# Ledger of designs, part 231: VHH binders against q9p7j3

Target 1, 174 residues: q9p7j3
Amino acid sequence: MILPLFPETQVHVFVYENVSNCAAIHEQLISQNPIYDYAFLDAATILYKKQVYSAIIRALEDRRDEQMKTKTIHSEVILSLSPKTEISSAFRQFSMTKKSKNIVVVKIDSKLTEEEEFERLDKLVEGNRVEFSDEELQKLIDFKVLKKNYKLDPSTLENPLASILSSIALRGYS
Key: E = the ipSAE of ESMFold2; O = the ipSAE of OpenDDE; V2 = 0.75 times the mean of E and O plus 0.25 times the DockQ between their complexes.

## First folded at step 18 (VHH)

Design ha16 (framework vhh_5c3l_4; at its last look DockQ between E and O 0.57; V2 from the best seeds 0.00; counts 0 for: pae E 14.0 > 2)
Fold by OpenDDE, look of step 18:
Structure ha16 (fold): chain B 174 residues (1-174), chain A 120 residues (1-120)
Amino acid sequence: as target 1 above (174 residues)
Amino acid sequence: QVQLQESGGGLVQPGGSLRLSCAASGFTFDDHAMSWVRQAPGKGLEVVSDIAWSGGRTYYADSVKGRFTISRDNAKNTLYLQMNSLKPEDTAVYYCARHSKYGINDRDLRGPGTQVTVSS
């Protein structure tokens, strides 16, 4: 898809459930295999499409302003999901782990169509693709993890989206 | 082989200063954001500060804000931590840590550490 504020940047987001090879993917990322240049997110930490898009937009803005904290746009997306500016905290809280079963994969600056990118990614991820929707994300979320990551309390649980988006948008402004 | 080596630690009186260095080798240094972490006796690891791959954006723990400064020289593959106005609670082993280029939590590669002791 194309984001209105970044018309030159193609973005694709994929959701996989029951992924059997997260450990293998993790090893490839550690080894810095460029074929794996995606943002691999633990789906247990993602509740809304807008959460992902907000992080993507934040990362793109950082790149535009030459203020990226991490080297790749994809790592910056992961960082941008966090309400904190600390890198280790962001990666720990939102990145795919060796034990992850469900993941959200983000590709930025793709030269391929969504279907073509899927075919490429499908060779790397051994799992079942599901729709990138709030409905599907809701099935994969760990609310305990979500609450911890964004410090949600009973007063913010009525509208977790607003709280999450505010946390992302206001990161570094305290 | 990827290596990190900290130096510059020592014994200093409260209010004193130290400058830590971390020499990196075996990888492309400017592909990675870096951090300083520390472990005090009987406590867990805590992030002291981190710095962007380019040396731009930085983070500081509240306990060290205004006193510590993180910096890096990518041409020399070296990370620095200037520590001023040191306090006894700053006593710890300080580690240089490398963050993942692709944003995974790989339990950041770190060096063997350097001891910093602040005591009167």
Scores: ipSAE 0.910, ipTM 0.946, lowest interface PAE 0.4, mean pLDDT 95
Fold by ESMFold2, look of step 18:
Formats: sequence, C-alpha cells, structure tokens
Structure ha16 (fold): chain B 174 residues (1-174), chain A 120 residues (1-120)
Amino acid sequence: as target 1 above (174 residues)
Amino acid sequence: QVQLQESGGGLVQPGGSLRLSCAASGFTFDDHAMSWVRQAPGKGLEVVSDIAWSGGRTYYADSVKGRFTISRDNAKNTLYLQMNSLKPEDTAVYYCARHSKYGINDRDLRGPGTQVTVSS
C-alpha cells in the first residue's frame, strides 16, 4: 500500500502462521542474504495493524530526516516498534527468532505488486498466509509479551492501542 | 581481524570532563549503528548512548542526557563519547559496541572496555 505522507514508497505487509522454517530464515538473515531483505517480526509481539503502520511511518520519517540509527529501513522498523531507544533491546524483543512460530513480514520500497511480492515471499517462508488484520493478529499475539514489551498497566490491557501508538510515535525519541 | 578498542578512560574529579574513543578495524564501520554501554561495580550493563551509522541520529539514557555527547568519524573508523559534568554515579567500565544490521544478532561485537572513575 501507499502511506499518505510517503506517496512514492510502496509497502507490503504479510502475516504467516505456523511457520516451520524460522531457523532457516534466521540463518539467511544472519548471513545478510539480500533476498531476505524484509523486516521479519515475531507475531507474538504485534496486536494491531496500526502498531505496524506506526512503526513504518516512524522509520520513514527518520529516514527522511536523516535520523536513522540502523543501516536498513527494515531494521529501522524493528527499532521503531520499541518504546525504548536501545537498538539491541528492540531487536531482541520484536524480531523473529529461530523459535518463532508466527511472523509478520514487512517490505518497504517494494518494486512489486502485492501479489508479485507474495509469490517471492512464499518461496522463502514455509507457513500459512493469513490476512493482515486486527482479527488475525489478535489470534497470534502473546499478551504476556505485549505487556512486558510496552510496560502496560493492567488497566490498559483491555484496549492498549493508544498507549502503544504513543510509545512508537513520541516517547523514547526526543 | 574484527576488533574494537576503547581508550581515554581514567580518574577524574566530580564536575570534570573526559573524552572516550573507540577504534574499529576489520569491518565496514559505517554499515553499523554503534553504542556506548557501561557497567558500574556490581551492576548489569546499561546502554548509555546509541548513534546511527551516518551519525545523524543519537539516543541518550536519561541519566546522561545533556552531559554526554556521542559522535563518530566514519573516515577514521572511530566512535567517541564526550563526557561532561561527571558524577560519581558515572563510575563504570565503558564499552564500545557494534550492533548487527538486522537485529537478530543482538550485540555482535564489543571491546574490552575502559575504566572511568569519578572520585575526589
């Protein structure tokens, strides 16, 4: 899709459940294989579409303003999900690991249609694609992980969206 | 041979200043964000500051904001930390650290550290 503030930047987001080859994907990411130039997120950390879009927007704003802390826009998305600004903590908390079972995959600056990008990604990920929707994300979230990552009070766990979005957009980067 | 080497630590009085350097070798320095992390006696690691690969964006822990300045010189493969208005609680071993580009290798290189002691 095209984000309003970044009309020349094509973005695709995919969700896979029951992924059997996260260890293999992880190995390719470690070796810096350019075919795997995506943000691979652990779906256990993602509850809302807006959570992902807010991180993408923050990363793109940081690129526009020459404020990126990481080398690639995809690694910057991972950093942007964090309420804290420590790079290593953000990656530890939000990145897919070799033990992950469900993933969210982000491609920024795509030169392909969504269907073309899916066909490419489907060759890399051994899992079942599901819709990128709040309904599907809610089935894959680990609320214990979400609470820890965003330090949510019990009073906000019923509808934590505003707290999460403010953490991504404003807090931690001043 | 991939290495990070810190220097510039020492003994300084409260209110004083100190400049740390970290020389990088054996890898493409400007492909990586860099950090200063510290470990006070008997405590865990604390990230003090981060800097983007280009030097354009920085992060500071609340405890050092306004007093410390991180910078890098990509032509010299060197990371710096200017430490002003030093306090006794800044006493720690300071490590230079490289972060992976993709975030699934947490911190993949760290130097041996340099001791900073703030005392009368």
Scores: ipSAE 0.006, ipTM 0.184, lowest interface PAE 14.0, mean pLDDT 84
ESMFold2 (binder alone), look of step 18: mean pLDDT 87; pTM 0.886

Design ha17 (framework vhh_5c3l_4; at its last look DockQ between E and O 0.89; V2 from the best seeds 0.78)
Fold by ESMFold2, look of step 18:
Structure ha17 (fold): chain B 174 residues (1-174), chain A 120 residues (1-120)
Amino acid sequence: as target 1 above (174 residues)
Amino acid sequence: QVQLQESGGGLVQPGGSLRLSCAASGFTFDDHAMSWVRQAPGKGLEVVSDIAWSGGRTYYADSVKGRFTISRDNAKNTLYLQMNSLKPEDTAVYYCARHSKYGIQDRDLRGPGTQVTVSS
């Protein structure tokens, strides 16, 4: 993926369904194994491609401006999905858990082609890769979780995209 | 041996001040954002404040904003919470919590807590 403001930053996004080893991946992340330095998101929280891209852009802007709260760009993407700056809330709401079944995986600053990164990631994730698309994401979303995470009211639920994107873009300006 | 140990709690009158400390050992302290969380009697956990790995950015719950100040000394592996203008509603066990380097939730990584009691 090519971001206009960050043309030298290579980003890959993968979606897996029916993942059987989230608990094992979780243990590797807790033990800080650098092979697992990706953003592992629970797909139940992601409805749109633009939701993920907006969080990536926000994290990259914060890195550029020396305003990152978290140590890695990948953990900063997770934080950036949240409408609030509270770190614990963001990780609880958006990160993969031991019980997650479907995940979105983001790699920023990749030195590999998409095919090469997939081959590496596929050795770590036991699940079925699906396309990173709004169509596939809509099959995996939990709308109750989405409503809670972004405080969506009934009037915005028909087309929540603008509300979600503004929450990500304006995070911290409350 | 990852450890977090809070200290500095106690009994204080309304309007008083306390400074909490949290000593960290067994891990690279400046790889981690940190938080203070509290639990009032019969209540759930409330995040009081967060601080970036570098100390440069913070978050405060509305109930403590302007009264509490979080800080860290990465050279001493220590997190602090300066608590001013204390109210009876601040009575709670205060916990130091480490956030994961890679952004995964780890609810088992907090200290045993220190009691703060604000009463006349």
Scores: ipSAE 0.564, ipTM 0.812, lowest interface PAE 1.7, mean pLDDT 89
Fold by OpenDDE, look of step 18:
Structure ha17 (fold): chain B 174 residues (1-174), chain A 120 residues (1-120)
Amino acid sequence: as target 1 above (174 residues)
Amino acid sequence: QVQLQESGGGLVQPGGSLRLSCAASGFTFDDHAMSWVRQAPGKGLEVVSDIAWSGGRTYYADSVKGRFTISRDNAKNTLYLQMNSLKPEDTAVYYCARHSKYGIQDRDLRGPGTQVTVSS
């Protein structure tokens, strides 16, 4: 996938359900195994494709402007999902955990096709790949977590997307 | 082995200043964003401040904004916290913590901490 404002950057997003080895993946990430250089998100925190795209765009903008808070573009994506600038909060709220069952995986700067990248990633993730769509994401979301992460109230639950995107876009401005 | 060691804590009067340091070893320091966290008696851990891997972007808790300054020297593998206008409510054990390079909630590796006591 190519983003309009970043045509030189190839992005791939994958969704896995019923992942059995999140704990193992987590350990590899802690050990900083470079073959695991992806953004591993807890799918329970993701409701829309646009939410993920917005975070990716924000991270790419940060990189472009040499303003990344984290070292890798993938960690910056995770940070960019958060309405807060605090790193711990962002990682706690949006990153895959050892107990995660469903995950969204983002790869930035891939030199591979989507299928090739999938084959590579499929060796790392033991789960079932599903379509990256709002329909599939809605099946995996935990609304309690979503409400907490973005401080959604009954009035904003009518259109969570607008609130989420606003939070991502305006992070650090209030 | 990854190690963090805080120093610079002590007893100070309200309105006083302290400068905390954190010496890091056993890992590539500039691969990681860093934080200062504190734990007051009877309270949980609170993030005080964090700083980008490069020393650029920073975060401050509302309670310390305008009074504390986080910084780092990547050449020296050292994290700093300048604390001015200290208040009794700043009394706590202060820890430096390392964030994950790949953006996961790591065990938030932190040092043994340094005691800061603000009292008249």
Scores: ipSAE 0.909, ipTM 0.945, lowest interface PAE 0.4, mean pLDDT 95
ESMFold2 (binder alone), look of step 18: mean pLDDT 87; pTM 0.884

Design ha18 (framework vhh_5c3l_4; at its last look DockQ between E and O 0.92; V2 from the best seeds 0.83)
Fold by ESMFold2, look of step 18:
Structure ha18 (fold): chain B 174 residues (1-174), chain A 120 residues (1-120)
Amino acid sequence: as target 1 above (174 residues)
Amino acid sequence: QVQLQESGGGLVQPGGSLRLSCAASGFTFDDHAMSWVRQAPGKGLEVVSDIAWSGGRTYYADSVKGRFTISRDNAKNTLYLQMNSLKPEDTAVYYCARHSKYGIHDRDYRGPGTQVTVSS
């Protein structure tokens, strides 16, 4: 996808369910294998497409403004999902773990079509691709985790999307 | 062979100051955001402060805002924590920690820590 504010930046988002090799992917990320330079998110933390797009936009704005906290645009997306700027909390709460079962994978600055990027990613991820849609994300979310990560309470539950997006857009701005 | 070594801890009176250093080796230092984490006696770990890979942006726990300053010197592969107006509640082992380049959570890369004791 091409975002209006960032017309030269190609972004792809993929969703996999029933992933069997998250531990192996995690090891490749620890060893800093550049083939794995994607944002690997735990799908249990993602309810909306807009949640992901808002984090991507925030990361791209921070890159444009030379305000990135983390070294890669993909790790900055992970940070940008968090309501707070504290790095270890963001990574702990949103990134894929060795025990994750379903994942959302983001590629920014892709030079490939969606299908070409999928062909590369599918060699790395042992799981079943599903559509990146609110319908599919709703099947994979853990609502207890979502409520905890964004501190949702009864006063904000009537429009949880707006509360989540505000947290992403306004977090720790300075 | 990632190595992190803290230094600069010690015994100090309330209201005093200390500067902690963390020497890093075995990895590309400026690929990583860094943090200071502490463990008070009988307590769990608390993230005290984070700093961006470039040194530009920072984070501070509410308990230390305005008193502590994190900084880094990427040419010397060194992380710092200036601690001013120290309180007895700041007594802890302080650890230097590296964050993942690619954004996964990993607590494997901490130093052995340096003891800070604030008492009369």
Scores: ipSAE 0.694, ipTM 0.874, lowest interface PAE 1.2, mean pLDDT 90
Fold by OpenDDE, look of step 18:
Structure ha18 (fold): chain B 174 residues (1-174), chain A 120 residues (1-120)
Amino acid sequence: as target 1 above (174 residues)
Amino acid sequence: QVQLQESGGGLVQPGGSLRLSCAASGFTFDDHAMSWVRQAPGKGLEVVSDIAWSGGRTYYADSVKGRFTISRDNAKNTLYLQMNSLKPEDTAVYYCARHSKYGIHDRDYRGPGTQVTVSS
């Protein structure tokens, strides 16, 4: 996928459910295995495709402006999902954990087609790939977690997308 | 082996200043954003400040804004925390912590801490 504002950057997003080896993936990430250079998100924290895209865009903007807080574009995506600028909070709230069952995986700057990237990633993730869609994401979301992460209240639950996107877009500008 | 070692803590009067240092080794320092966290008696861990891998962007807890300054020297593999206008409520063990390069929540890499005591 190509984003309009970043035509030279290829982005792929994959959703996996019933992942059995999140703990193993987590260890590889901790050990900084470069083969695992993706953004591994807990699907329980993701409700919309636009939420993911917004974070990706924010990360790409940070890179463009040489303002990345984290070293890798993928870690920056995780940070960018958070309404807070604090790194620990962002990683804690949005990154895959050892206990995760469903994950969203983001690859930026891929030189491969989506199918080729999937084949590569499928060797790393032991789970079932599902469509990256709002419909599928809604099946995986934990609304309690979502509400907590973005401080959603009854008034904002009417349009949680707007609130989420605003939080992402305006992070650090308050 | 990843190692972090804090120093510079001590006893200071209210309104005083301290400068903490954290010596890092066993990993590529500039691959990681870093943070200072603290634990006061009877309280949980609190993030005090964090800093980008390059030192460009920073975060401060509201309780320390305007008083503390985080910085780093990547050439020296050292993280710093300048603490001015110290208050009794700043009394805590201060830890240097490394953030994951790939964005995983990993609090496993922090130093043994340095005690900061603010008292008249």
Scores: ipSAE 0.902, ipTM 0.942, lowest interface PAE 0.4, mean pLDDT 95
ESMFold2 (binder alone), look of step 18: mean pLDDT 88; pTM 0.892

Design ha19 (framework vhh_5c3l_4; at its last look DockQ between E and O 0.90; V2 from the best seeds 0.78)
Fold by OpenDDE, look of step 18:
Structure ha19 (fold): chain B 174 residues (1-174), chain A 120 residues (1-120)
Amino acid sequence: as target 1 above (174 residues)
Amino acid sequence: QVQLQESGGGLVQPGGSLRLSCAASGFTFDDHAMSWVRQAPGKGLEVVSDIAWSGGRTYYADSVKGRFTISRDNAKNTLYLQMNSLKPEDTAVYYCARHSKYGIHDRDVRGPGTQVTVSS
């Protein structure tokens, strides 16, 4: 996938359900195994494709402006999902955990096709790939977690997307 | 082995200043964003401040904004916390903590801590 304002950057997003080896993946990430250089998100925290895209765009903008807070573009994506600028909060709220069952995986700067990247990633993730769509994401979301992460109230639940995107876009301005 | 060691803590009067240092070893220092966290008696661990891997962007808890300054020297593998206008409520053990390079969370690596006591 190519983003309009970043035509030189290829992005792939994958969704896995019923992942059995999140703990193992987590250990590899802790060990900083470079073949695991992806953004591994807990699917329980993701409701919309646009939420993910917004975070990706924000991270790419940060990189463009040489303002990344984290070292890798993928960690910056995770940070960018958060309405808070605090790193610990962002990672705690949106990153895959050892106990995660469903995950969203983001690859930025891929030189491979989507299918080729999938084949590569499929060797790392033991789970079932599902479509990256709002429909599938809605099946995996934990609304309690979502409400907590973005401080959603009954009034904002009417249009969670608007609130989420606003939070991402306006991070650091409140 | 990853190691973090805090120093610079001590006893100071209200309104005083301290400068904490954190010496890092056993890993590539500039691959990681860093934080200062503290734990006061009877309270949980709270983030005081964090800093980007490059030293550019920073975060401060509301309770310390305008009084504390986080910085780092990547050439020296050292993290700093300048604490001015200290208050009794700043009394705590202060830890430096390393964030994951790949953005995961699971107990950030931290040092043994340094005690900061603000008392008249």
Scores: ipSAE 0.897, ipTM 0.938, lowest interface PAE 0.4, mean pLDDT 95
Fold by ESMFold2, look of step 18:
Structure ha19 (fold): chain B 174 residues (1-174), chain A 120 residues (1-120)
Amino acid sequence: as target 1 above (174 residues)
Amino acid sequence: QVQLQESGGGLVQPGGSLRLSCAASGFTFDDHAMSWVRQAPGKGLEVVSDIAWSGGRTYYADSVKGRFTISRDNAKNTLYLQMNSLKPEDTAVYYCARHSKYGIHDRDVRGPGTQVTVSS
């Protein structure tokens, strides 16, 4: 979606399936290699495009208001996916792990076109790029993980979008 | 070498106060959000408090809200926990923890911890 309050902030989102090198990427993130400064999300936790864009908007609002908890906008996106403000649980629940197979990768404040950013990222990720779409995300989601992460009632799992977006938007007010 | 070292624990009577310190070295301290976590005997780890990289935002577990205050001095590479109105339930080993700069979970850096015992 279009980011109406942040129209000059260039954002790229990529989805990869069947990634073979998440352990290697994980080691680069631990080593704080700045080439890897992206948000690497486990695709098993992402069902909707709007879920990702809502977390991006929340992170950008917190940056604007000088309320970021984490140092980078990308780690703040990971935090913003969580219904809780507690940092450890957010990273544990949403970030890529060395066991992840499918990932969603977010770049914020890119000075590159989508194609140029993809060329850089494709040198880092050994997997197959697929479209960032609700249709592709639905193939990669783990509904058990989604229920746990957002504390969804079993009856709401059929159409959980409003509950998820409300959790992201109202984080810290519950 | 990345290190975190807690200090300031000890034996305190109920209602007393302690101030914990955590000295950080071997990394850029103000690149990282920080936490205090504790482990009571026979229990898992509980996050007591978080603080933003800048010191600007905090989180407190309900069990300590209003009694504990987290702070940091980025010029001294030091994290603090002021613990007031201590209760026997606060007895635990308290650990200083660093969060990942890039949001990866599997590398929590923690110190060896400092024992806090609240008993008469």
Scores: ipSAE 0.583, ipTM 0.816, lowest interface PAE 1.5, mean pLDDT 89
ESMFold2 (binder alone), look of step 18: mean pLDDT 86; pTM 0.883

Design ha2 (framework vhh_5c3l_4; at its last look DockQ between E and O 0.91; V2 from the best seeds 0.86)
Fold by ESMFold2, look of step 19:
Structure ha2 (fold): chain B 174 residues (1-174), chain A 120 residues (1-120)
Amino acid sequence: as target 1 above (174 residues)
Amino acid sequence: QVQLQESGGGLVQPGGSLRLSCAASGFTFDDHAMSWVRQAPGKGLEVVSDIAWSGGRPWYADSVKGRFTISRDNAKNTLYLQMNSLKPEDTAVYYCAKHSKYGIHDRDLRGPGTQVTVSS
């Protein structure tokens, strides 16, 4: 996918369900294995495609402006999903854990086609790829987690997209 | 082997100041954002401040905003917390904490802490 604001930056997003090896992936990320340099998100925290793309755009803007808080563009995406700029809560709330069952995986600055990137990622993730779509994401979300992460009330939960996107867009301004 | 060592705590009167230091070793210091976290007696952990890998973009909890200043010296592998206008409520063990490079939650990697006591 090509983002209009960043036309030279190739982005791929993959969704896996029923992942059996999140603990192993987690250990590789802690060990800083560069083969695993993707953003690994817990799908229980992601309801919309636009949620992910808004975080990607925010991370790319911070990179462009030399304002990244975290070292990699992928870790910056994880931070950018949070309504706050506080790092520990963002990583705890949005990143894949050893206990995650479903994940969203983001690759930024890919030099590969989507199919080629998938072939590499599929060697790392033991799970079933599903389409990156609002329909599939809605099957994997945990609404209790979503409510907590974005402080949504019942009136907002009927159509939470605007509230979530506003939280991402207004990070540090409100 | 990652090591974090906090220092600079002590007993201080209300309104006083302290500067905490955290010496880091065993990892590439400027690959990691850093935080100060505190635990008051009988309370849970509270993140009081964090700072970007580069030394910019500080964040502060509302309870310390305007009184505390986080900084880092990447050449010396050291994180700092300047604490001014200290209050009895600031009494806690203060910990330095490292965040993962790739954004995965570490197992609360932090040092052994330094005691700050604000008491008349």
Scores: ipSAE 0.784, ipTM 0.906, lowest interface PAE 0.8, mean pLDDT 91
Fold by OpenDDE, look of step 19:
Structure ha2 (fold): chain B 174 residues (1-174), chain A 120 residues (1-120)
Amino acid sequence: as target 1 above (174 residues)
Amino acid sequence: QVQLQESGGGLVQPGGSLRLSCAASGFTFDDHAMSWVRQAPGKGLEVVSDIAWSGGRPWYADSVKGRFTISRDNAKNTLYLQMNSLKPEDTAVYYCAKHSKYGIHDRDLRGPGTQVTVSS
């Protein structure tokens, strides 16, 4: 996918369910294996495609403006999902864990087609790929976690997308 | 092997100041955003402050805003925490921690800590 305001940056997003090797992936990320240079998100924290794209755009804007808080664009995507600027909270709340079963994987600056990138990533992730859609994400979400991460209340739950996007877009603003 | 070593702690009176340092080795320092965390007696770990890999965009807990300043010297592989207007509730062991380059939660990697005691 090409984003309108970032035409030189190709982005791919994949969703996996029933992943059996999250612990192994986690270890590779800790060891900083460059083959694993993706944003690995816990699908339990993602409700909308626009949530992911909003975070991607925010991260790309930070990079454009030379304001990245983290070293890699992928870690910045994870940070950008958070309504807070605190790093540890963002990583704790949105990153894949060793216990994750379903994940969303983001690739920035890909030089491959979606299918080519999938073939590459499929060697790393032992799970079932599903469509990147609101319908599929809705099946994987943990609403309790979502409510906690974005401090959703009964009023904001009427339109959670608006609240989530506002939180991401206005992060750092008082 | 990743190594973090905190220093600069001590006993101070309320209203006093301390400057903590963290010497880092065993990894590429400027590949990682860094944090200060603390643990008070009988309490859990609390993130106090963090700083970008390049030394910008600091974050502070509400409890320390306006009093503490985080900074880093990437040439010296050192993280700092300037603590002013210290309060008794700031009494804790302070730890330096690095964040994952790829964005996973890796806060468990910290030094042995340095004791900060604020008391009359």
Scores: ipSAE 0.899, ipTM 0.940, lowest interface PAE 0.5, mean pLDDT 95
ESMFold2, look of step 18: ipSAE 0.773; ipTM 0.900
ESMFold2 (binder alone), look of step 18: mean pLDDT 85; pTM 0.863
OpenDDE, look of step 18: ipSAE 0.887; ipTM 0.934
ESMFold2 (binder alone), look of step 19: mean pLDDT 84; pTM 0.861

